# VH-VL binders against q9h9l3, part 44

Target 1, 176 residues: q9h9l3
Amino acid sequence: PRKMVAIDCEMVGTGPKGHVSSLARCSIVNYNGDVLYDEYILPPCHIVDYRTRWSGIRKQHMVNATPFKIARGQILKILTGKIVVGHAIHNDFKALQYFHPKSLTRDTSHIPPLNRKADCPENATMSLKHLTKKLLNRDIQVGKSGHSSVEDAQATMELYKLVEVEWEEHLARNPP

## First folded at step 19 (VH-VL)

Design y106
Fold by OpenDDE, fold request of step 23:
Structure y106 (fold): chain C 176 residues (1-176), chain A 123 residues (1-123), chain B 111 residues (1-111)
Amino acid sequence: as target 1 above (176 residues)
Amino acid sequence: QVQLVQSGAEVKKPGASVKVSCKASGYTFTSYFMHWVRQAPGQGLEWVGWINPYTGLEFYAQKFRGRVTMTRDTSISTAYMELSRLRSDDTAVYYCARSGTYYYDSGPRFDPWGRGTLVTVSS
Amino acid sequence: QAVLTQPPSVSGAPGQRVTISCTGSSSDIGLGYEVHWYQQLPGTAPKLLIYENSNRPSGVPDRFSGSKSGTSASLAITGLQAEDEADYYCQSYDSSLEGWVFGGGTQLTVL
């Protein structure tokens, strides 16, 4: 049986106007919520917008941040062969410049049974914050200091556990 | 129309270096990855590496690390592959090929391909 | 030498069905990474034929199909045509090599 991990990444803005999202932090937790990886990452290009209010990333975090290529190698070693759970996970993988197998990817932002449990439209894209509040009665991403990728990854894993059996059966019948 | 136009054929001696260019048009150069693949005469395809034209970050196959350098000039939407310390077995057609950054934007498939650049290494 | 294994050659008569296998390992196809197929006509650059196991790009006839199971993938060509004579390559990602890998290629001859 394949092991399962959850991932959440924080992005900063790069490019002329800071519109390009670049990886600046990555957190990975196991099925039980234990932290397997949590590092600040130095983007390969100049940061224009730290997006601190959302990302929680500040300039001081980049002083000893792990270079992108090194971090990517570390992260990929953890993810390889695993079922990877994330929320809007395409953003994380894109930032990593990595193509995890679709069959081993679980995106909690696109799981209809999860939305149904939260009394949300099945085809709607709900935020991690909203689903976590509705289904786990827990507040995440509070305050103005920015998100915690560890907290978000843990919440994502907990949400997936609620629908794991049903969703895995669905995927077995309808492989991506 | 998406096109990749490569530089002309090269003839080099062993120990020399060669730099092949690939000019992209018909799409946003910095929004897609650029790969390099070579094919020796009568042989199969061999992946050399890729570069992110936006950041300039590159990844090489282990076999070519230390001898290959991939770069880009965004002002003219051109990618470059330089191979140094050439050997006879480096004789091949070298292709540039585009791929997406994730599944929703073409994904890891190579499309399109340049027409290739023949590099001949002979003493 | 190639990481993915293909038969060196296959042949068929016009109108027949042919299949080309692509056998990987637990570090590439067997790990779940998608398989892509390319067609290379004589003297030309490779062309994308199938992407992500079974999808056809625009312009590729539906007589070309791809599948993947376990550690192997397969390209099927029905209604074989003379113009299908070419080399075919499978491609995937190998986690141990940290890069993309190709099959050795299969030469398809139309009899």
Scores: ipSAE 0.937, ipTM 0.961, lowest interface PAE 0.5, mean pLDDT 96
Fold by OpenDDE, fold request of step 23:
Structure y106 (fold): chain C 176 residues (1-176), chain A 123 residues (1-123), chain B 111 residues (1-111)
Amino acid sequence: as target 1 above (176 residues)
Amino acid sequence: QVQLVQSGAEVKKPGASVKVSCKASGYTFTSYFMHWVRQAPGQGLEWVGWINPYTGLEFYAQKFRGRVTMTRDTSISTAYMELSRLRSDDTAVYYCARSGTYYYDSGPRFDPWGRGTLVTVSS
Amino acid sequence: QAVLTQPPSVSGAPGQRVTISCTGSSSDIGLGYEVHWYQQLPGTAPKLLIYENSNRPSGVPDRFSGSKSGTSASLAITGLQAEDEADYYCQSYDSSLEGWVFGGGTQLTVL
């Protein structure tokens, strides 16, 4: 069977007004929640907004950050051939400038059975924080010091495990 | 309407360099990737590389690394491909082509294409 | 030389059905990367015909269809017409090459 990993990325703001999201940290965990990758990444563009409250990224983290192109290579090496689980994962892949196969992508923000289990509308886009609290009785992204991409990736994987069997069967019958 | 207007045909000698331009219009230049693909006479399509016009980051096919340089000028929505140390087998029509940044916007498909720029390398 | 393998040529009579195969490997189509198809009329630039395995852009008639399975993809053309005479190319992504790849192209002749 294919190996499964979960990914979560933190973004900073670039561009004239800091509205463009650029990759600044990436965390990847395996099926058991073990960290396979966790690096600060230096965007190719000047950072205008660190978005620290949400991203947890500070200027000091960029001092020895891995250049984007190098980090991208490292990350893609890990992801290639894997089923990749993420929450709103399109943001992560977009930031990576990478098109992971749809058939190998699992987005926990778009899994109706997961929402149903959480007593949420199946077609709604729920936050990772909400789903984690509801289904895992765990608080993530607490405080104002920023998110932990490792914690978020682990939570994402745990959430997916709750619906893995059902969803994988669904996808087998209905390939994207 | 989305258009990619390329520079005119070039004739170069072996060892020289050529720089082809591709001016984009009808869309936000920095919101899409720009690819370069070439086609030798009577041959198939060959991907050369692509550039992110927003960041300027480029990725080249291994075959062209060290000889190709892709750049962009966002102020005029123009992408450039420069190929150095030209040889006869570099003779081809060079196309620029647009792709999206992810599946939800345009995806990895190449659309549209420029009309191509013929580069002839001969002694 | 091309990473993806296509038959050099196919032919059919008007009204017939033709198929063009695109065979990849375990590092491209076999990994699940999507396949796109392009039509290139004589003396023109390629035009997107099918994207992400089986989707048709606006303006492409439904007699064009695409599919993929395993390490290969296929383009089917039903109700073949004279204007379909062109070169057809498949495209995907190769992880080992870290880039996009094309098939060798197939010349379709309408008899």
Scores: ipSAE 0.937, ipTM 0.962, lowest interface PAE 0.5, mean pLDDT 96

Design y107
Fold by ESMFold2, look of step 19:
Structure y107 (fold): chain C 176 residues (1-176), chain A 123 residues (1-123), chain B 111 residues (1-111)
Amino acid sequence: as target 1 above (176 residues)
Amino acid sequence: QVQLVQSGAEVKKPGASVKVSCKASGYTFTSYFMHWVRQAPGQGLEWVGWINPYTGLEFYAQKFRGRVTMTRDTSISTAYMELSRLRSDDTAVYYCARSGTYYYDQGPRFDPWGRGTLVTVSS
Amino acid sequence: QAVLTQPPSVSGAPGQRVTISCTGSSSDIGLGYDVHWYQQLPGTAPKLLIYENSNRPSGVPDRFSGSKSGTSASLAITGLQAEDEADYYCQSYDSSLEGWVFGGGTQLTVL
């Protein structure tokens, strides 16, 4: 069976008025939730807005952060050939400047069986925080310190496990 | 009207360098990747590398590492490819081509292409 | 040699159907990366014909279609017309090479 990982990224604002989202942290966990990668990443452009309330990124995190090009290489080596699980995951791939195969991508924001398990309509979009509380009885993203990408990646993997057998069988019958 | 306008043909001697330009118009230059692809006479397409015009970061095919440099000037929406230590087998048409940065906005496909720049390397 | 394998040439009469194969490896098409197709008319730049295996951009006739399975992809052209005479290239991403790769090209002749 193909190995599976979950990813979560945090972004800061670059460019005019800080409106461009640039990668500043990436966390990857394996199937059991063990951390395979967790690094602060220095964007190649000047940071205009750390977006700390949501990103958890502060200036001090950037002092020894891994430069983007190096971090991207490390991350892609881990992701290559694996099923990658995330929440709204194509934003993470955009920040990595990489297109992972659709057949190896699992987006917990777009899995109908997961919505049904949460007693939501198939097409409803719920936040990672709400799905995690409702289906795993866990509180994530607590307080004003910003999100933890490790915590979010771990939650995303556990959410996927709730529907993994059903969804993998569905995808085998209905290839992208 | 999305366009990629490339510089004119070049004739170079072995050992020289060439710098080809690709001027973009009709879209936000820094929001899409720029690729370079070459085609030797009577041969197929060969990917050379790409640059992210927003960051200036470049990624090259292994065959060209050490001889190619890709740059851009965002003030005039222009990408450049420079190939050094030219050999006769570098004679080719060099194309620029745009790809997306996001799955829901063009994705990885190449569209549009420039018309190409013929680089001839001979003594 | 080209990373993706295409037949060097294919021919058909006007109105007929032809297919062009594109065979990759376990590090590109076989790993799930999408296939894109480009048409190159004589003396011109390549033009996007099919993207993400089977999608047609605006302005491409529906007689052009694409599919992908396993390590291979196929371009089908029905109702052949004289103006379809061109070179056709498939393209994908290869994880081992860390970059985009093309097929060697297929010269289509309309008899």
Scores: ipSAE 0.838, ipTM 0.922, lowest interface PAE 1.0, mean pLDDT 93
Fold by OpenDDE, fold request of step 20:
Structure y107 (fold): chain C 176 residues (1-176), chain A 123 residues (1-123), chain B 111 residues (1-111)
Amino acid sequence: as target 1 above (176 residues)
Amino acid sequence: QVQLVQSGAEVKKPGASVKVSCKASGYTFTSYFMHWVRQAPGQGLEWVGWINPYTGLEFYAQKFRGRVTMTRDTSISTAYMELSRLRSDDTAVYYCARSGTYYYDQGPRFDPWGRGTLVTVSS
Amino acid sequence: QAVLTQPPSVSGAPGQRVTISCTGSSSDIGLGYDVHWYQQLPGTAPKLLIYENSNRPSGVPDRFSGSKSGTSASLAITGLQAEDEADYYCQSYDSSLEGWVFGGGTQLTVL
């Protein structure tokens, strides 16, 4: 069996109007929730919007942030060959400019049994915050200090564990 | 309608540099990645590297690191590949090719391809 | 020098079925990375033939099919036609090289 990790990334706004999402923090946890990686990352382009309310990223976090290319290498080394669990994970992989195998990707925002367990429509896209509250009775992404990618990654892993057996069996019968 | 138009053939001497251009049209240049692939005469395809036209961030195959430079000019939707310290075995047709940013747009497949630029290195 | 291994040549008569193998390793296809196939007609640029293991772009006839299993992929051509004579390349991603890799190419001759 392959090892499993969960990933969550925080993005800042770049581009002329700050509409482009660029990686500014990445957190990776193992199956037990232990932190394997948690670094602030310096985007390769000028930051226009820190999106602090959501990202938790501030200007001072970029002072000693790891350059993107270096961080990418570190992150990919951790992810390679593993089942990677994330929420709306396409955003994370896109920001990393990386194509993780679909067969090794688990997106908790698109797992019908998980939504069903949370009494949500199976084909709806629910937020990590909502699912975490409903299924884990835990509040995440609270306050005004911004999100914690570590907490979000841990929550994502815990959510997936609730449906792991069922979903893995489903995927085995229906490979992507 | 998506098209990649490459610069014309080049003839260079060993030790010189060559810069090949690839002008994109029919799509948003900065929303897709650009790859460079070369093919020596009678040989197979060899990936050289890729660049994110939005950020300018590039990644090169190990073989070409230190000798290749990929850049872009977003104002004219053009990608460039410069290869320095040319040698005879650099003689090849150099292709630019587009890929997506994730699976939901185009994914990692290369499509379309430019028609290629022949670079000949000879004494 | 190619990371992915293909037979250098295959041949078949019109109407026959031919297969082209693409053998990778535990650092590319074996890790689950998708395989893409390209057709290169003589004197032309490569053209996407199959993407993500088994999908056909618009314009590619259904007599072309792709599959992947383990560390290998395969391109199958049924109802072989004269215009299928070309070079075929498989492509994937290699984690150890941190980049895309191609097979050595297979020259298909229609007898």
Scores: ipSAE 0.937, ipTM 0.963, lowest interface PAE 0.5, mean pLDDT 96
Fold by OpenDDE, fold request of step 20:
Structure y107 (fold): chain C 176 residues (1-176), chain A 123 residues (1-123), chain B 111 residues (1-111)
Amino acid sequence: as target 1 above (176 residues)
Amino acid sequence: QVQLVQSGAEVKKPGASVKVSCKASGYTFTSYFMHWVRQAPGQGLEWVGWINPYTGLEFYAQKFRGRVTMTRDTSISTAYMELSRLRSDDTAVYYCARSGTYYYDQGPRFDPWGRGTLVTVSS
Amino acid sequence: QAVLTQPPSVSGAPGQRVTISCTGSSSDIGLGYDVHWYQQLPGTAPKLLIYENSNRPSGVPDRFSGSKSGTSASLAITGLQAEDEADYYCQSYDSSLEGWVFGGGTQLTVL
């Protein structure tokens, strides 16, 4: 069986008005929650909005940040061949300009059994914060200092583990 | 309608450089990736590289690294591929082709394709 | 030269069924990356025929179908017609090369 990792990325705003999301931090944890990767990343274009209140990214974090191309290579090396778990993971992969195989992707924002367990509509898109609170009785993304991608990645993995058996069986019967 | 209009045929000497253009219309140029693929006469398709028109970030096939440069001009929705130090085996039709940014849009499939630009390298 | 392996040529009579194989490796199709198929009529640019293993774009007849299993993919054409005479290419992504790869192409002749 393939190993599982969980990924979470923080984005900053780029483009003329800062409306484009660019990768500025990426965290990857293994099945046990151990950090495999956690780096600040320098976007290939000028940062217009650090989105600090959400991203936790500040200008000082970009001083020694890893250039995007280098970071992308490091990240993809870790992800290749793995089952990758994330929340709204399409945002992370899009920011990485990477197409991870659908069969090896697990998006906790689109797992009906997970929502059901949290007493949410199965087809609704629930936030990571809400699911974490409901199912793990844990508060994440608290305060005004911004999110912790490590914390979010760990929470994502823990959530998936709650429905892993059921969901993997479902996917085996219904390959994407 | 989505269209990719490429520049005309080129004839070059070995050692020279060629720059092919691909003008996009009918869609938001910066919302899709642009790929370059070449095909030597009577041969198959060969991926050269791709560029994100929004950021200008490019990735090249290992075979072409050091000789190929992909750029774009967003003001005129045009992508460029420049190949330097040309040799006879660079003779081919060069295509530009669009792909999406993730599965929820077009995804990694190439569609549409330009009509191609013939580049002939001969002494 | 091509990373993905296709038969150089296949042939069939009108109305028959033909299949074109696309064999990859553990670093591309075998890793789960999707396969796309393109049709190239003589003297024209390639055209998307099948995307993400088995999906048909609008305008592509249902007599064209794609499948993927293990390290290989297959394109099937039923009810073969004269207009199907063309070159067919499979495409995927190779993690070791960090880029997209094509098959060598298959020339389909309608007898």
Scores: ipSAE 0.937, ipTM 0.962, lowest interface PAE 0.5, mean pLDDT 96
Fold by ESMFold2, fold request of step 20:
Structure y107 (fold): chain C 176 residues (1-176), chain A 123 residues (1-123), chain B 111 residues (1-111)
Amino acid sequence: as target 1 above (176 residues)
Amino acid sequence: QVQLVQSGAEVKKPGASVKVSCKASGYTFTSYFMHWVRQAPGQGLEWVGWINPYTGLEFYAQKFRGRVTMTRDTSISTAYMELSRLRSDDTAVYYCARSGTYYYDQGPRFDPWGRGTLVTVSS
Amino acid sequence: QAVLTQPPSVSGAPGQRVTISCTGSSSDIGLGYDVHWYQQLPGTAPKLLIYENSNRPSGVPDRFSGSKSGTSASLAITGLQAEDEADYYCQSYDSSLEGWVFGGGTQLTVL
């Protein structure tokens, strides 16, 4: 059986008006929620908007941050060959400039059985915060100092575990 | 209309350098990756590397590291590949090809391709 | 050495079915990375034929189809026509090489 990890990333704004999302922090946890990776990452282009209220990223975090190209290599070594779980995970892979196999990708924002458990419309895109509150009785992303990518990755793994058996069987019968 | 227009054929001596250009039109140049692929006469396709035109970051196949440099000029939507210390076995048609940056917009497939630039290295 | 293995040539008569194989390894196709196929007519640039294993871009006839299983992929061409005479390349990503890789190419001859 393939090992499973969960990933969450924090982005800063680059490009015109800070609208492009660039990777500035990445956290990866194992099946039990233990942290395998948690680093601040220096984007290869100028940061226009740190987005601190949501990202938690400040200028001081960038002083000793791992350059993107190096961090990407470290992260991909962890992800290669594993089932990777995330929430709206396409944003994380886009920020990594990496195409993880679809057959090894799990997105908690697009799992109908998970929404059903939360009494949400099966095809709605629900936020991580809402699913975590409804299904794990836990408040995440509290306050204005920014999200914790470790906390978010851990919550994502816990949510996936609630539907893992059903969803893995579904994917085996219906390869993406 | 998405197009990739490459520079004209080049003839070089061993030890020289060549710089091939690929001008993009009909799409947002910085929103897609640009790859370079070569094909020696009578041979198959060989991936050289890619550049992210937004960041300017490049990734090269191991075989070409130390001899290839990929750059771009976003003001004219043009990607460049420079190959140095040319050898006779660098004689090939060099193609540029576009790929997406994530699955929801083209994904990793190469589409379109430029028409190719023949680089001939002979003494 | 091509990273992905294809037969050097295949042939068929008009109207027949031909299959072109593409065999990779546990570091590329076997890890789940998708396979893409390109057609190269004589004297032209490659053209996208099949992407993400089995998807056909607009303008490609439905007699072209692709599949993937295990460490291998296959391109099938039914109702073979003279215009199908070309070189065909498969492509994937290889994690050990950290890059995109092509098969050696298959020359299709229509008899």
Scores: ipSAE 0.819, ipTM 0.922, lowest interface PAE 1.1, mean pLDDT 93

Design y107
Fold by OpenDDE, look of step 19:
Order: structure tokens, then sequence, then C-alpha cells
Structure y107 (fold): chain C 176 residues (1-176), chain A 123 residues (1-123), chain B 111 residues (1-111)
């Protein structure tokens, strides 16, 4: 069986009016929730909007941040060959400018059994915060300090583990 | 319509450098990646590298690292590939090709392609 | 040099079915990366024919189809026509090389 990791990234706004999402932090945890990677990342473009309220990123975090290209190499080394679990993970991969195999990707925002377990419509897109509260009875993304990508990655992994057996069987019968 | 217009054919001596251009039109230049692929006469396709026109970040095949430089001018939606220390085996048609940035857009497929630029390296 | 392996040539008569194989490894197709196919008519630039294993772009006839299994992919052409005479290339991504890779190309001759 392949190793499994969970990833969560925080983005800042670049480009005109800060509408372009650029990677500013990435956290990766293993199956047990141990942190494998957690770095602030310096975008290659000027940051227009730190989106601090959500991202938790501040200007001071960018002073010694890892240059994007270097960070990307480090992250890809961790992800390669692994089943990668994330929430709305397409945003993370886009920010990484990386195409992880679909067959090795697990997006907790698009797992019907997970939504069913949370008494949500199977085809609805639920937030990580909501699912975590409903299924893990845990509050994440609380406060004014912004999100913790480590906390979010851990929550994402824990959520997936609730439906892992069922979902992996489903995927085996219905490969993408 | 989406179009990639490349610069004209080049003839170079060994040891020289060549810079090929690829002008994009019909789409937002900075929203897609630009790839370069070459094809030696009678041979197959070989990926050279790609660049993110928005950030300017580039990634090269190992074979070309240290010898290739990819750049862009966003003001004129043009990508450039420069290959230095040219050798006879660098003789090829060089193509630029567009790809998406994630699976929900065009994704990693190359479409469209430029018509190619023949670069001939001969003494 | 090509990382992906294709037969150098295939041939068929008009109306027949032909298949072109593309064999990869555990670091590309076998790892789960999608395969794309390109058609290159003589003297022209490559054109996207199949993307993400089995999808056809607009304008590509349904007689072209693609599939992937294990470490290999296949392009099938039914109702072969004279205009199908061209070179065909498969493409994927190789994690070990950290880049896109092409097959060696297959020359299709219509008899």
Amino acid sequence: as target 1 above (176 residues)
Amino acid sequence: QVQLVQSGAEVKKPGASVKVSCKASGYTFTSYFMHWVRQAPGQGLEWVGWINPYTGLEFYAQKFRGRVTMTRDTSISTAYMELSRLRSDDTAVYYCARSGTYYYDQGPRFDPWGRGTLVTVSS
Amino acid sequence: QAVLTQPPSVSGAPGQRVTISCTGSSSDIGLGYDVHWYQQLPGTAPKLLIYENSNRPSGVPDRFSGSKSGTSASLAITGLQAEDEADYYCQSYDSSLEGWVFGGGTQLTVL
C-alpha cells in the first residue's frame, strides 16, 4: 500500500488587486498527523494582499520565507508517489504549479460518503471547518490569527480516515 | 482564436546562441504555461522546458539545464527560449506549446502548438 | 532516448482498425500520470489528438480513441482513412525526470 500524506496550503494575493492566489505556506502531515513539512514560502511576485484574516500570513512571515522554487522542490519530493489527501486540493496543486496523478489524489471536499456521514448532501461542497466540527467535534480555524495549515492538514487526514476503507474500495471499483 | 506565432528560421555556428520567440494571442498569456519542445530532423519530440509567464519561473529538462534560458515579455505576450553553446545535434525544429495550470482548466495537455522554428547548427 | 516506448511503424488499409501502443514505467504512466496523444501530419506541427487518456478535443473524430492500463496506453483508430497517415506521439509526465516525456513516435501508413 502506498504511503499517505495530507497537505494544506495558505495563499496570499498577488497580481492586479491581489486576485491571483500565490503559495505562502505549505504544511504536510503523515497518516498519523506528524508534521513532515511546514514552511513559509516566498512568492515570486509582489504580495498585494496577505489575506491575513484567512491565511494567517503576515509580512513578517515573509522575511525569511523559503523561495518558491526551492520550496516546490522540497514539497514535490515529499508528495511524489504518495496518496495525497487535501481539502479542495486542486487549489493547492495549482499554487504549486504541480499536477499530481488523479488516481493518487483524495479531495475531502468531494467525497460523498464523508458528506453523508456528516448529514450533508452527498454532492455538496462542505467546508473543512464544518466537516471537522460535525465529524470530529473539533473547532478549527478559530480566532483572528488566521488558519493553521498544520491544523487543517491534520483535520483533513483525520476526516479521510473516517471513510478511507469505503472510499478506497469505491475507487478500486471505479478508477478515474 | 488562440494562436502561437514563432520567429523565423535560424542558422547558427557551433558555440553560438539562438533565441527563438513565441507570440501568443487569443487568450490571457499569463494564465497558461508555455512549453518548449524540439524535434530533430527525422526524430521524435523532446521536451525542453516550461515557463510560467505570470511569475517568470521556469523549469528545464535536466539535459538542457545550464544551456537553456526561458523568458517572457508579458507586455507583448511573448515567450523566448535561448539555447547557448550550440552543437550540431541541436539542429531541430523548436516548438512552443501552451498548457493549463490545473486539471480544471486545460490541464497539462499541450494545445495549441506553434508552427515551429527551424534552428540549423552547422560549421 | 524516448522514455515512453512506441512501435516505430504501423500500417493498415482504409476502413481497418489499427492500434498504437505506448509503454511507460513505474515513474510515469505506471505512477498514474495521464497520457496524451498527438498527431503530426507530414511537414506540420503536432496537434492534440487525445488528452487525459481517453478524451477527444473538439474537431477530433470519434474513430480516434485512447485508453490506459497499468504502465501502458493505447491509441485506437477505426475506419482508417488516407488522411490519418501521420506520426503519432504519446506523452506523459515522469516524476524521476521531473518533466514531460514523449514516446518515440509511430509512423502510421495507410496502404
Scores: ipSAE 0.908, ipTM 0.947, lowest interface PAE 0.5, mean pLDDT 95
Fold by ESMFold2, fold request of step 20:
Structure y107 (fold): chain C 176 residues (1-176), chain A 123 residues (1-123), chain B 111 residues (1-111)
Amino acid sequence: as target 1 above (176 residues)
Amino acid sequence: QVQLVQSGAEVKKPGASVKVSCKASGYTFTSYFMHWVRQAPGQGLEWVGWINPYTGLEFYAQKFRGRVTMTRDTSISTAYMELSRLRSDDTAVYYCARSGTYYYDQGPRFDPWGRGTLVTVSS
Amino acid sequence: QAVLTQPPSVSGAPGQRVTISCTGSSSDIGLGYDVHWYQQLPGTAPKLLIYENSNRPSGVPDRFSGSKSGTSASLAITGLQAEDEADYYCQSYDSSLEGWVFGGGTQLTVL
């Protein structure tokens, strides 16, 4: 059986008008929620908009941040060969400039049984905050200082565990 | 429609350098990765590396590190591959190929390919 | 050096079925990375044929199919036609090499 991790990333705005999303923080937790990786990451392009309300990233965090190319190498070593759980996870892979095997990818924003447990439409894309509140009785992303990627990765892993048996069996019968 | 148009054939001597171009059209150049793949006469395909045209960051196959440089000019939607210290076994057709940056928009597959640029290295 | 192993050649009569194998290692296909297939007609650039193990891009007929299991992948061509005579390459990602890798290619001859 493959080992499982959860990932969450925070993005800042680069490019014209700050509209391009670039990786500025990445957190990875194991199955038990222990932190395996949590680093601020310096994008290779100029930061136009820190997006602090959502990202939690401020200029001070970039002072000693790990350069993107180095951080990407570290992150990919952790992800290699593992089932990776995330919420809207393909945005995280896009920010990493990496494609994880689809058979090893779990996206809590696209799991019908998880939505059903939350009394949500099975094909709807629900926010991590909503699912976490509804199914785990936890408030995440509280306040206006931005999200914590550690907190979000931990919540994502706990959400997946609620449907893990059913969803892994589904994927075994229906390989992506 | 998406097109990749490559520069013409080159003949070089051992020890020289060559720079091959790949001009993209029909899509947003900075939104997709560009790969370089070579094929020696009668041989298979060999991945050389890729560049993210948005950031300019590149990743090279280990065999080519130290001899290859991939660049781009976003103002003319053109990617470049430069190979230095050429030797006879660098004789090949060099292809550019596009891949996606996002799972829901092309993903990792190479599509399209340029028509290739023959580089001949002869003594 | 070809990282993925393919038979150097296969052949089949018109209308028949052929398969082309692609065997990788524990650091590429065996680690879960997807396989893509390319067709290269004589004197032309490669063309995407199958992506992510089994998906067909627009314009590729359903007589081309792909699968992956363990450390290996397979391309199947049914209803073989003269125009299918080409070289076929598999491709995957290899974590140890930190890059994309191709098979050595398979020359398909239509008899």
Scores: ipSAE 0.844, ipTM 0.920, lowest interface PAE 0.8, mean pLDDT 94

